# Designs tried in a protein design chat: VH-VL binders against q80uz0r647to840. Part 6

Target 1, 194 residues: q80uz0r647to840
Amino acid sequence: RALVIAQELLSSEKAYVQMLQHLSLDFHGAVLRALENVEQEGREPLAQEELRQGLRELPAICDLHQGILESLEQRLGDCGEGQPQVADIFLAREQEFEHHAAHILQFDRYLGLLAESCLLSPRLATTVREFEQSSQGGGQSMKHRMLRVVQRLFQYQVLLTDYLNNLCPDSAEYDNTQSALTLISKVTDRANES

## First folded at step 19 (VH-VL)

Design k1
Fold by OpenDDE, look of step 22:
Structure k1 (fold): chain C 194 residues (1-194), chain A 124 residues (1-124), chain B 107 residues (1-107)
Amino acid sequence: as target 1 above (194 residues)
Amino acid sequence: QVQLVQSGAEVKKPGASVKVSCKASGYTFTSYIMNWVRQAPGQGLEWMGWINTDTGRPYYADDFKGRVTMTTDTSTSTAYMELRSLRSDDTAVYYCARETWYYDEGFYWYFDLWGQGTLVTVSS
Amino acid sequence: EIVMTQSPATLSVSPGERATLSCKASQSVDDYVVWYQQKPGQAPRLLIYDASTRATGIPARFSGSGSGTEFTLTISSLQSEDFAVYYCQQDDYSPWTFGQGTKLEIK
């Protein structure tokens, strides 16, 4: 049962990483290019810089989850049908999850800044719309695509809890999974406060 | 006056092509996305696709991919939609529609300006 | 694609009365819903966007509400010029899809 849950974790991580890659590479790049034009016009340079800084969290988050995915693939591939070890994959990356915390805390602000920039640059607005239209990300609105980044952490809570409930309480993996859940909860608590 | 003016009605044979024009005036043409929506007689609205009037990049609905081409001429502020390999069920009024946005904790898009429509009749 | 289902297909109401039109999404589209009015021989006209925001120039008697999968367009007191076909549209998922329309006719 624990193995089945771990496999679900892996499969969902694959899909999530694909979404993140599109968000990080295509959207991030396109917006930055558009912002360069706005800056050249001398419009709201401080706001643009803040927006740019906020958007940098996306590549960082993408890198985090690419690493998680690679580790999950390796661990589940090595154990075959035996007991997997996946909790330490999260624990080893505790510092990197701070990018998620930043994303959660500043989510609304960054979207607001993006909107303000779009008012100044219709080209930026059309860039945003083109990204929303793109099928690689599911063709969904920008707001919801950005929210999926936050929602993944809550999915971790659900999956890891289910995983925990199917482990032997006397096992090292049980203790590590509890620790991983604590780590994720520290980040998601910020979402609840926002 | 802000408006979209479309070309006149067309009558075509099956297998032929039609090209509808949509001329914009009263606003900055390249600041808005242009959409195309059609409506068969007595039926609802069907989204066909859109074109970024600034970059010229189009996006087509799956049902029209391979048969439709959307283009723009920024010098004349005109959008064009060409539909090829026409069949009887392509008989419809074709609309160009300007798309803009509103922000309220998210980007909300809508068609705020419409052309008067172009009737395309496909009959043998 | 998201399927937008409007009901009823035809609504008969007397002038001065309240009209309520429904639009249901096959899955949640949050508040990304737009309403259009279309009179015979005319192009659609924007009424409501963001599910509940009236477009410029739209009379106060028109109001939109709803979130998720259930949406409503309400006309508080019908005027003679309000008899038309009304369409809802979701703007959350590509491709953008319309409801099949509700015809509002005079009783």
Scores: ipSAE 0.791, ipTM 0.899, lowest interface PAE 0.7, mean pLDDT 93
Fold by OpenDDE, look of step 23:
Structure k1 (fold): chain C 194 residues (1-194), chain A 124 residues (1-124), chain B 107 residues (1-107)
Amino acid sequence: as target 1 above (194 residues)
Amino acid sequence: QVQLVQSGAEVKKPGASVKVSCKASGYTFTSYIMNWVRQAPGQGLEWMGWINTDTGRPYYADDFKGRVTMTTDTSTSTAYMELRSLRSDDTAVYYCARETWYYDEGFYWYFDLWGQGTLVTVSS
Amino acid sequence: EIVMTQSPATLSVSPGERATLSCKASQSVDDYVVWYQQKPGQAPRLLIYDASTRATGIPARFSGSGSGTEFTLTISSLQSEDFAVYYCQQDDYSPWTFGQGTKLEIK
């Protein structure tokens, strides 16, 4: 049933947003604070600025998915046992998914820059380690937590495909879901090229 | 010489507390995380927690929360581990271990320097 | 927590022979595995990190391999000083967990 799949989409989005919030608020904030100390020492300012710019994608991605979550909650709360409308939630945010594209394309570079900065700042290194062991996000390594951001798009592909297979082909939602899948695929294709 | 030197063996009664010291030398103490790992006689290794030697913020394994306190003295480059409410099954060699990292498309952490260990015996 | 299982518990090998030690994770830990050597009455010594990178000063006869849930430590030609207990550790998920160890003894 399409509704059941939509509910799974919502539940998984809740968990995902919680993880993103931890990345956006705690990790991002902590790293920026540590980087301020490095800047005061006048060490590699250009590399640091590039890292900061790259990390700004995390809050943007978090905002995107918070909006998606709010919309999903509203749509599924209002539809009762009827056919939900969820595909347009993604379509309306096509431009915002460019932050995911940027994250995917620059992933290795950002981690590399982070590592370079950690060599200059032991405090930054320990900040990274403290984040890794935090219970929020499952206490997993930084690399894997960052990869989860990318992996969510692939999860969308799976969930929306399953959703599509349970819709009436003559429905507007069917067409919109196909469009949403196309949108997500454009972003994930960049991941495959990297 | 880069080394970690721990305090001597301890014998304690059940219910007592023990405080083990780990003095670092030959490197910048505040640039590395200090971990504590114990090993019961004839058994494997058990991670207890770590302390950020720069900020002094500790993190404890769940099994030890409430009974363990990790601290540092930066002026003497010494880490301390206190274990309270000792039981017979706390009998073990306790190690301090310096933690560092390596980057290869990811951050990989490992214990590259160990203290010689401190035997703590808990017996009635 | 992640459970690391080492096998065999004891491995008897002759000097000069090849030794293969296994470590299995209860779930994928990618390549976040560390190997340590411990001799009687001594602290553990770092051998391998990142599943396959030898630590400084470790002889070339030691090698690590594996990814995901299965890892292997190999000693290509055993020397007398290599008889010890070997531990694997995962560094992907907190809390950090060790295997129960493999005792490498002389045959």
Scores: ipSAE 0.838, ipTM 0.923, lowest interface PAE 0.7, mean pLDDT 94
Fold by ESMFold2, fold request of step 20:
Structure k1 (fold): chain C 194 residues (1-194), chain A 124 residues (1-124), chain B 107 residues (1-107)
Amino acid sequence: as target 1 above (194 residues)
Amino acid sequence: QVQLVQSGAEVKKPGASVKVSCKASGYTFTSYIMNWVRQAPGQGLEWMGWINTDTGRPYYADDFKGRVTMTTDTSTSTAYMELRSLRSDDTAVYYCARETWYYDEGFYWYFDLWGQGTLVTVSS
Amino acid sequence: EIVMTQSPATLSVSPGERATLSCKASQSVDDYVVWYQQKPGQAPRLLIYDASTRATGIPARFSGSGSGTEFTLTISSLQSEDFAVYYCQQDDYSPWTFGQGTKLEIK
């Protein structure tokens, strides 16, 4: 049933946004503050600036998904009836998914830059471990949390495919869901090209 | 010499508390995380929690939350673990362990330096 | 909480032979597994981290392997000092749980 799958999309999006908020607001801020406290920095290193710039993708991805969540809540807030219509929520935000493409291509590099900064700052290394301990993020390793940012796109492919299979093929929602799947596939395919 | 030296064995009655010390030497105390792990007689290792030695912020395992307090004194490079409301099943060797990390496409954490252990016996 | 299950509980092996110790995670921990050795009356000693990398000073006869949920510690050409208890630990999900240990003893 399409409505059940749409509700699953909503509930999983809520969990995803909570994870993104922790990454993009709490961890990102803590990392930036720790970078300002590098004990022997005369000038800001180029690697540190590259890390700062790369980390800005996380707030942008968070903003995208906050918008998706809010729209899903509006469309599905009443769990009674209502025909599900969710595909346009993704289509309306096509350009914002470019932040995901940038993250897919660069997150391993940004983790490596973070590790280099941790060699210069034991406080930053401890910040990483504190983040891994936090129950809000599921208590998971940093690598896995960064992978969860990427994994959501593959989860969308699974959920939207299941959703599509439960729609009337001549409905507008069917056509829009196919377009949403194409959008998401284009983003994930860029990672496969390199 | 890089080492962790813990306080001596203690015998306590049920309901009492115990505070175990762990003095670090040979390295910068605030640059590493400190964990506490215990081992009941004939049993395996049980993680109790860790402390950020720079800020003093502790993180406790759920089974110990509410009964344990972990602190540090950076002026003496010493970590402390206090366990309150002792029960007979708290009889164990208590270890401090320094945690460090390695990066290879991810952060890998492990305990590379351990204290000698402190036996705490809880009996009537 | 991730449960780490070690088997066997006790392994009896002759000196000079090979020992194989198993560790199973209740869910995938990728390669976030650490192995420790504990001799009687001593604190644990780091052997292997990231499932397969030997710590500094650990002899080549110790090797680790595995990923996901299944992990193995192998000790080739057992020496008298290798008879100890071995613990696996996962460091992917807090709390950082230990297995219950495998005692390696002389046959």
Scores: ipSAE 0.650, ipTM 0.859, lowest interface PAE 1.2, mean pLDDT 87
Fold by ESMFold2, fold request of step 20:
Structure k1 (fold): chain C 194 residues (1-194), chain A 124 residues (1-124), chain B 107 residues (1-107)
Amino acid sequence: as target 1 above (194 residues)
Amino acid sequence: QVQLVQSGAEVKKPGASVKVSCKASGYTFTSYIMNWVRQAPGQGLEWMGWINTDTGRPYYADDFKGRVTMTTDTSTSTAYMELRSLRSDDTAVYYCARETWYYDEGFYWYFDLWGQGTLVTVSS
Amino acid sequence: EIVMTQSPATLSVSPGERATLSCKASQSVDDYVVWYQQKPGQAPRLLIYDASTRATGIPARFSGSGSGTEFTLTISSLQSEDFAVYYCQQDDYSPWTFGQGTKLEIK
């Protein structure tokens, strides 16, 4: 019951990490290479540096979720002995979830900076379209791919609530799952406040 | 004058190939994406694919993969589309179309310049 | 792939009146919809992008609206040159599919 929901958390985390890897490694790398070409032409470096710095949130979010995935695989691969323990995986990473908060607050601005850079570099604009063509993540627009980074947090709320409802209320895992839900809710509240 | 000028009409037999050209003038060819779209007689528009005119990398619609090759010659500002193993249902007008973009909280893409079209007739 | 369904297939209206053309996506495409006009023997012409923004040089009598799955092109006070075939296209999901067209003809 609880184990089934924990397995769903694992399988959906695998899919999410794959999407993040494409976004943070393939697209981010392509954008950085294109920006280097603009630098060689003597373009304005200040807006470029702000964009570079802002896009670094994506690799940081990817690193966070790679760690979550590895921990989930270890815990659920070993659960043949008893009940699952997954809530502390999230609690141990509370500070790292600040990268999600930063993304929520800034991604529209960084997309705007990317668009300004595309005005200076037709190659960069075509790079954006090539990424949108990609089959990873369903071939969807850049704005919607950035929004999917945030959507995982809402999915966690649903999955962890279902998980909680299938735990013994007196268990330590129940208490830890409530704490994990509080943690995730604090991060998502910043999306609602903006 | 900003324009796309395509090669003339062609008549082909089933099993043959056709190569349509699209010459750009009045703008920087490698700064824009080039699409190919076809229209069977009395029918609507069907997207075939696009090519990165700077790198020459093409992207094909699934229905045309394996039969279509898109290329460019940047020295003449010309895009090409070749369709192989022609069938009678490939009879259509074939268009090249330049793609550009606009940003407003997201990237919006559209075809702002079209060639005059090339009629390809496939009959036995 | 996303199917764009236009209705009606043919719309007969009198000059000076209003035409309303519909386009429905098989799943949400947000506002990533483009409209084109095609006269007989001519290539398509860009009318509207991002569902509602008129392209440069398009008269104000053309307007677009909608988001999600349902989109509308409205032509107020029809002129004789407006009788043509109209296509919608989505550009949110590859492949960038077109609707089948709505023929606007003189009643």
Scores: ipSAE 0.667, ipTM 0.868, lowest interface PAE 1.1, mean pLDDT 87

Design k1
Fold by OpenDDE, look of step 19:
Structure k1 (fold): chain C 194 residues (1-194), chain A 124 residues (1-124), chain B 107 residues (1-107)
Amino acid sequence: as target 1 above (194 residues)
Amino acid sequence: QVQLVQSGAEVKKPGASVKVSCKASGYTFTSYIMNWVRQAPGQGLEWMGWINTDTGRPYYADDFKGRVTMTTDTSTSTAYMELRSLRSDDTAVYYCARETWYYDEGFYWYFDLWGQGTLVTVSS
Amino acid sequence: EIVMTQSPATLSVSPGERATLSCKASQSVDDYVVWYQQKPGQAPRLLIYDASTRATGIPARFSGSGSGTEFTLTISSLQSEDFAVYYCQQDDYSPWTFGQGTKLEIK
C-alpha cells in the first residue's frame, strides 16, 4: 500500500513538473522578454525589477521539483516491490522549499506588479493572455496557474499523510515521513496566514 | 468613435472559402486582442479564436484548426478571418470582438467591443 | 471544455418586475464569468465581467453574482429595452465557452 501511494506521488510529480516547466520556460521567458521592451521605453524600471525578482522563484521551484522527480524515479525504480524510501527526498531539500515560501508571500504583490506592468505594456498583457490560452498548463487563468504551485504543497501533505498511515511506526521511514510533513507544513502555514 | 466595422454579407457554395474583414477605429488597434465569435441562426455563441494584433500571432479553437486563418493589417487597423472548406453548418453571423482585461487580484478578460456581424450563408 | 448551462431557456417577466437568470459551470471557474446581452439583429453587448463587475454604461438595475459553479444575472426592475437574449461566458479555461442563452421575453 505504501508503494502504491509512492507511485501516485511519482505520477503526480511528473505532471506537476511538466506544468512547472511550462511556467518556468515559456511564461517566465516570455514575460522577461516583454519587460525588456518596457525598460527600453524607460517605463517604471524599479517596479519591473521587483517583478523580475519575483519571477525568479518560478525557475527555482521548477528546479526543486525536477530534482524531487529524479530522486523519486530512482528510488522507486530501485526498490522493486519492497519498501520505498522517499521521505528523505524532501528533507534533503528543505532549504529549497523556501522558494515556495517566497512564492506564497509574494503572490499577490507579484500579480499586482504584473498587472501594473501590463498597463504600461499591451504586449505584456497579450503575452499573459497567450500563456493563459496555452494548453500546456491546462489553458487556465494566470492566477490559478500560480496557485497550483502552492496547491502542490497541500497535495504533498495529503499524499505523505496517506503514505505515513501505511508505514510501520517503528520504521525509520515513518520518522522521516513525519519530519517531511513537518517541513511541508511550515511552508503551507505561511499560505494559510496570507 | 470607437467601433468595429465588418464587411458585408457573403453567400458561398460548399467547399468555398470566405474572408471577413473587421476594421477598427477610434482606438489603438495593436493594444487589444481581436477575437472571432460566430453564431448560427437561432443558436448561441461559439468562440473561434483570437489574434494578437501586436504580434500577429493567432490562436484557433480546436474545431477550426486547419480551416481558419486569422490575420491583421496594422496599417489599416483591420483584422481578417478566413474560413475554408465551407459547409452548410458554417452558415452563421461572424463577429469580431475586441478583448481587454480588468485586474482584481487576477486578470479578467472580456469582449468589450463587437463588430456588427457578417452573415455568411453556405448553400448549394 | 467547460460547459456553461443557462436556465431557464426562456423567461417571461412583466415590465417593472425582477428577473433572475442562472448560469452553471460544469466545473469551478471561480469568478471568471462574463455576461452579455444580445438583441435581435444586433451584436452582443457586454454587461458584467468578473462575475459581478458592471461594465461601463450599464444601468445599475443589472447585477451579477456567484462564484465557483453557480452564477446569477439579476435585473431588478425590467425595462422595455431589457427584453433580449442573455449569455454567460467563462473566462477561466480555454477554450472560452458560452452558455446557450436565456431569452427574456415580455409576459
Scores: ipSAE 0.822, ipTM 0.917, lowest interface PAE 0.7, mean pLDDT 93
Fold by ESMFold2, look of step 22:
Structure k1 (fold): chain C 194 residues (1-194), chain A 124 residues (1-124), chain B 107 residues (1-107)
Amino acid sequence: as target 1 above (194 residues)
Amino acid sequence: QVQLVQSGAEVKKPGASVKVSCKASGYTFTSYIMNWVRQAPGQGLEWMGWINTDTGRPYYADDFKGRVTMTTDTSTSTAYMELRSLRSDDTAVYYCARETWYYDEGFYWYFDLWGQGTLVTVSS
Amino acid sequence: EIVMTQSPATLSVSPGERATLSCKASQSVDDYVVWYQQKPGQAPRLLIYDASTRATGIPARFSGSGSGTEFTLTISSLQSEDFAVYYCQQDDYSPWTFGQGTKLEIK
């Protein structure tokens, strides 16, 4: 049962990484290229620099989850089907989960900065609409796409809780899974507190 | 004097094509997205797609993909919509509509300027 | 694709009265709803965007409300020029779908 839940964690992580790659590589790159043109045409450079710096969280989140996915594939592919040990994959990356906290706290601010830049550049506004039209995850508003980045953490809470409930309570994996849940909950709690 | 002026009514036979024009005046054509929306007699509005007027890149609704081509001519500030392989149920008024946006904790998009409409009648 | 369902199909009411038009989305579209008015032989006219914000030049008797799946357009004191067809549209999920319309007619 624990193995089935670990396989679900793997398959859902693969889908999440694909979504992150579209958001952090394609959209982020398109916005940066459009901002470069706005800066050359005479604009509000201070707000645009703040936006550039804030957008750096998305590539960092993508890198985190690419690493998690690779580790999950190795662990579930290299061991027998009855040997799930995945909790330490999250624990090893505790510091990188701070990028999620930063995103949760600031994405509304960065959307507002993007909108200010769009007032100066109709081309940038059209870039936003093009992304909303044809994302790999289906077409959806930009605000909802930014919220999907954080929704994964709540999914981890559900999946790891279910996983924990199917582990032997005196196993090392049980203890590690409790620690992983605590790590994820600290990130989500910081977001809720702001 | 901001306006969209469309080409005149057309009568076509099934299997033919039609190309509707939409000329913008009084504003910078390439600063706004252009949509195409149709309305069959006695029925509601159906979104067909939109075009990035600066790059010329179109985005089509699934029901029209493969039959529709949207283009622009920036030198005349004119958008075009061509619908091919016409059927009787393509009889409708075809509108161009300028799209703009507003930000309030999210991007909200809406059509703030419409052409007068072009009646296309498809009959045997 | 999001289905926008408007009700009633036809609403008969006298000038000076209050009209309430409903629009329901097949799934949450938050507040990404736009309202248009269309008189016979004319193109649609923008009334309301982001569910509740009146477009420039729209009389104060028009108001919009709602979020999620249920939205309302209210006309507080109907004028003779208000008898038309009203459409809602969602702009949260591509394709940007319209409701089928509510015809507001006299008497």
Scores: ipSAE 0.645, ipTM 0.853, lowest interface PAE 1.1, mean pLDDT 87

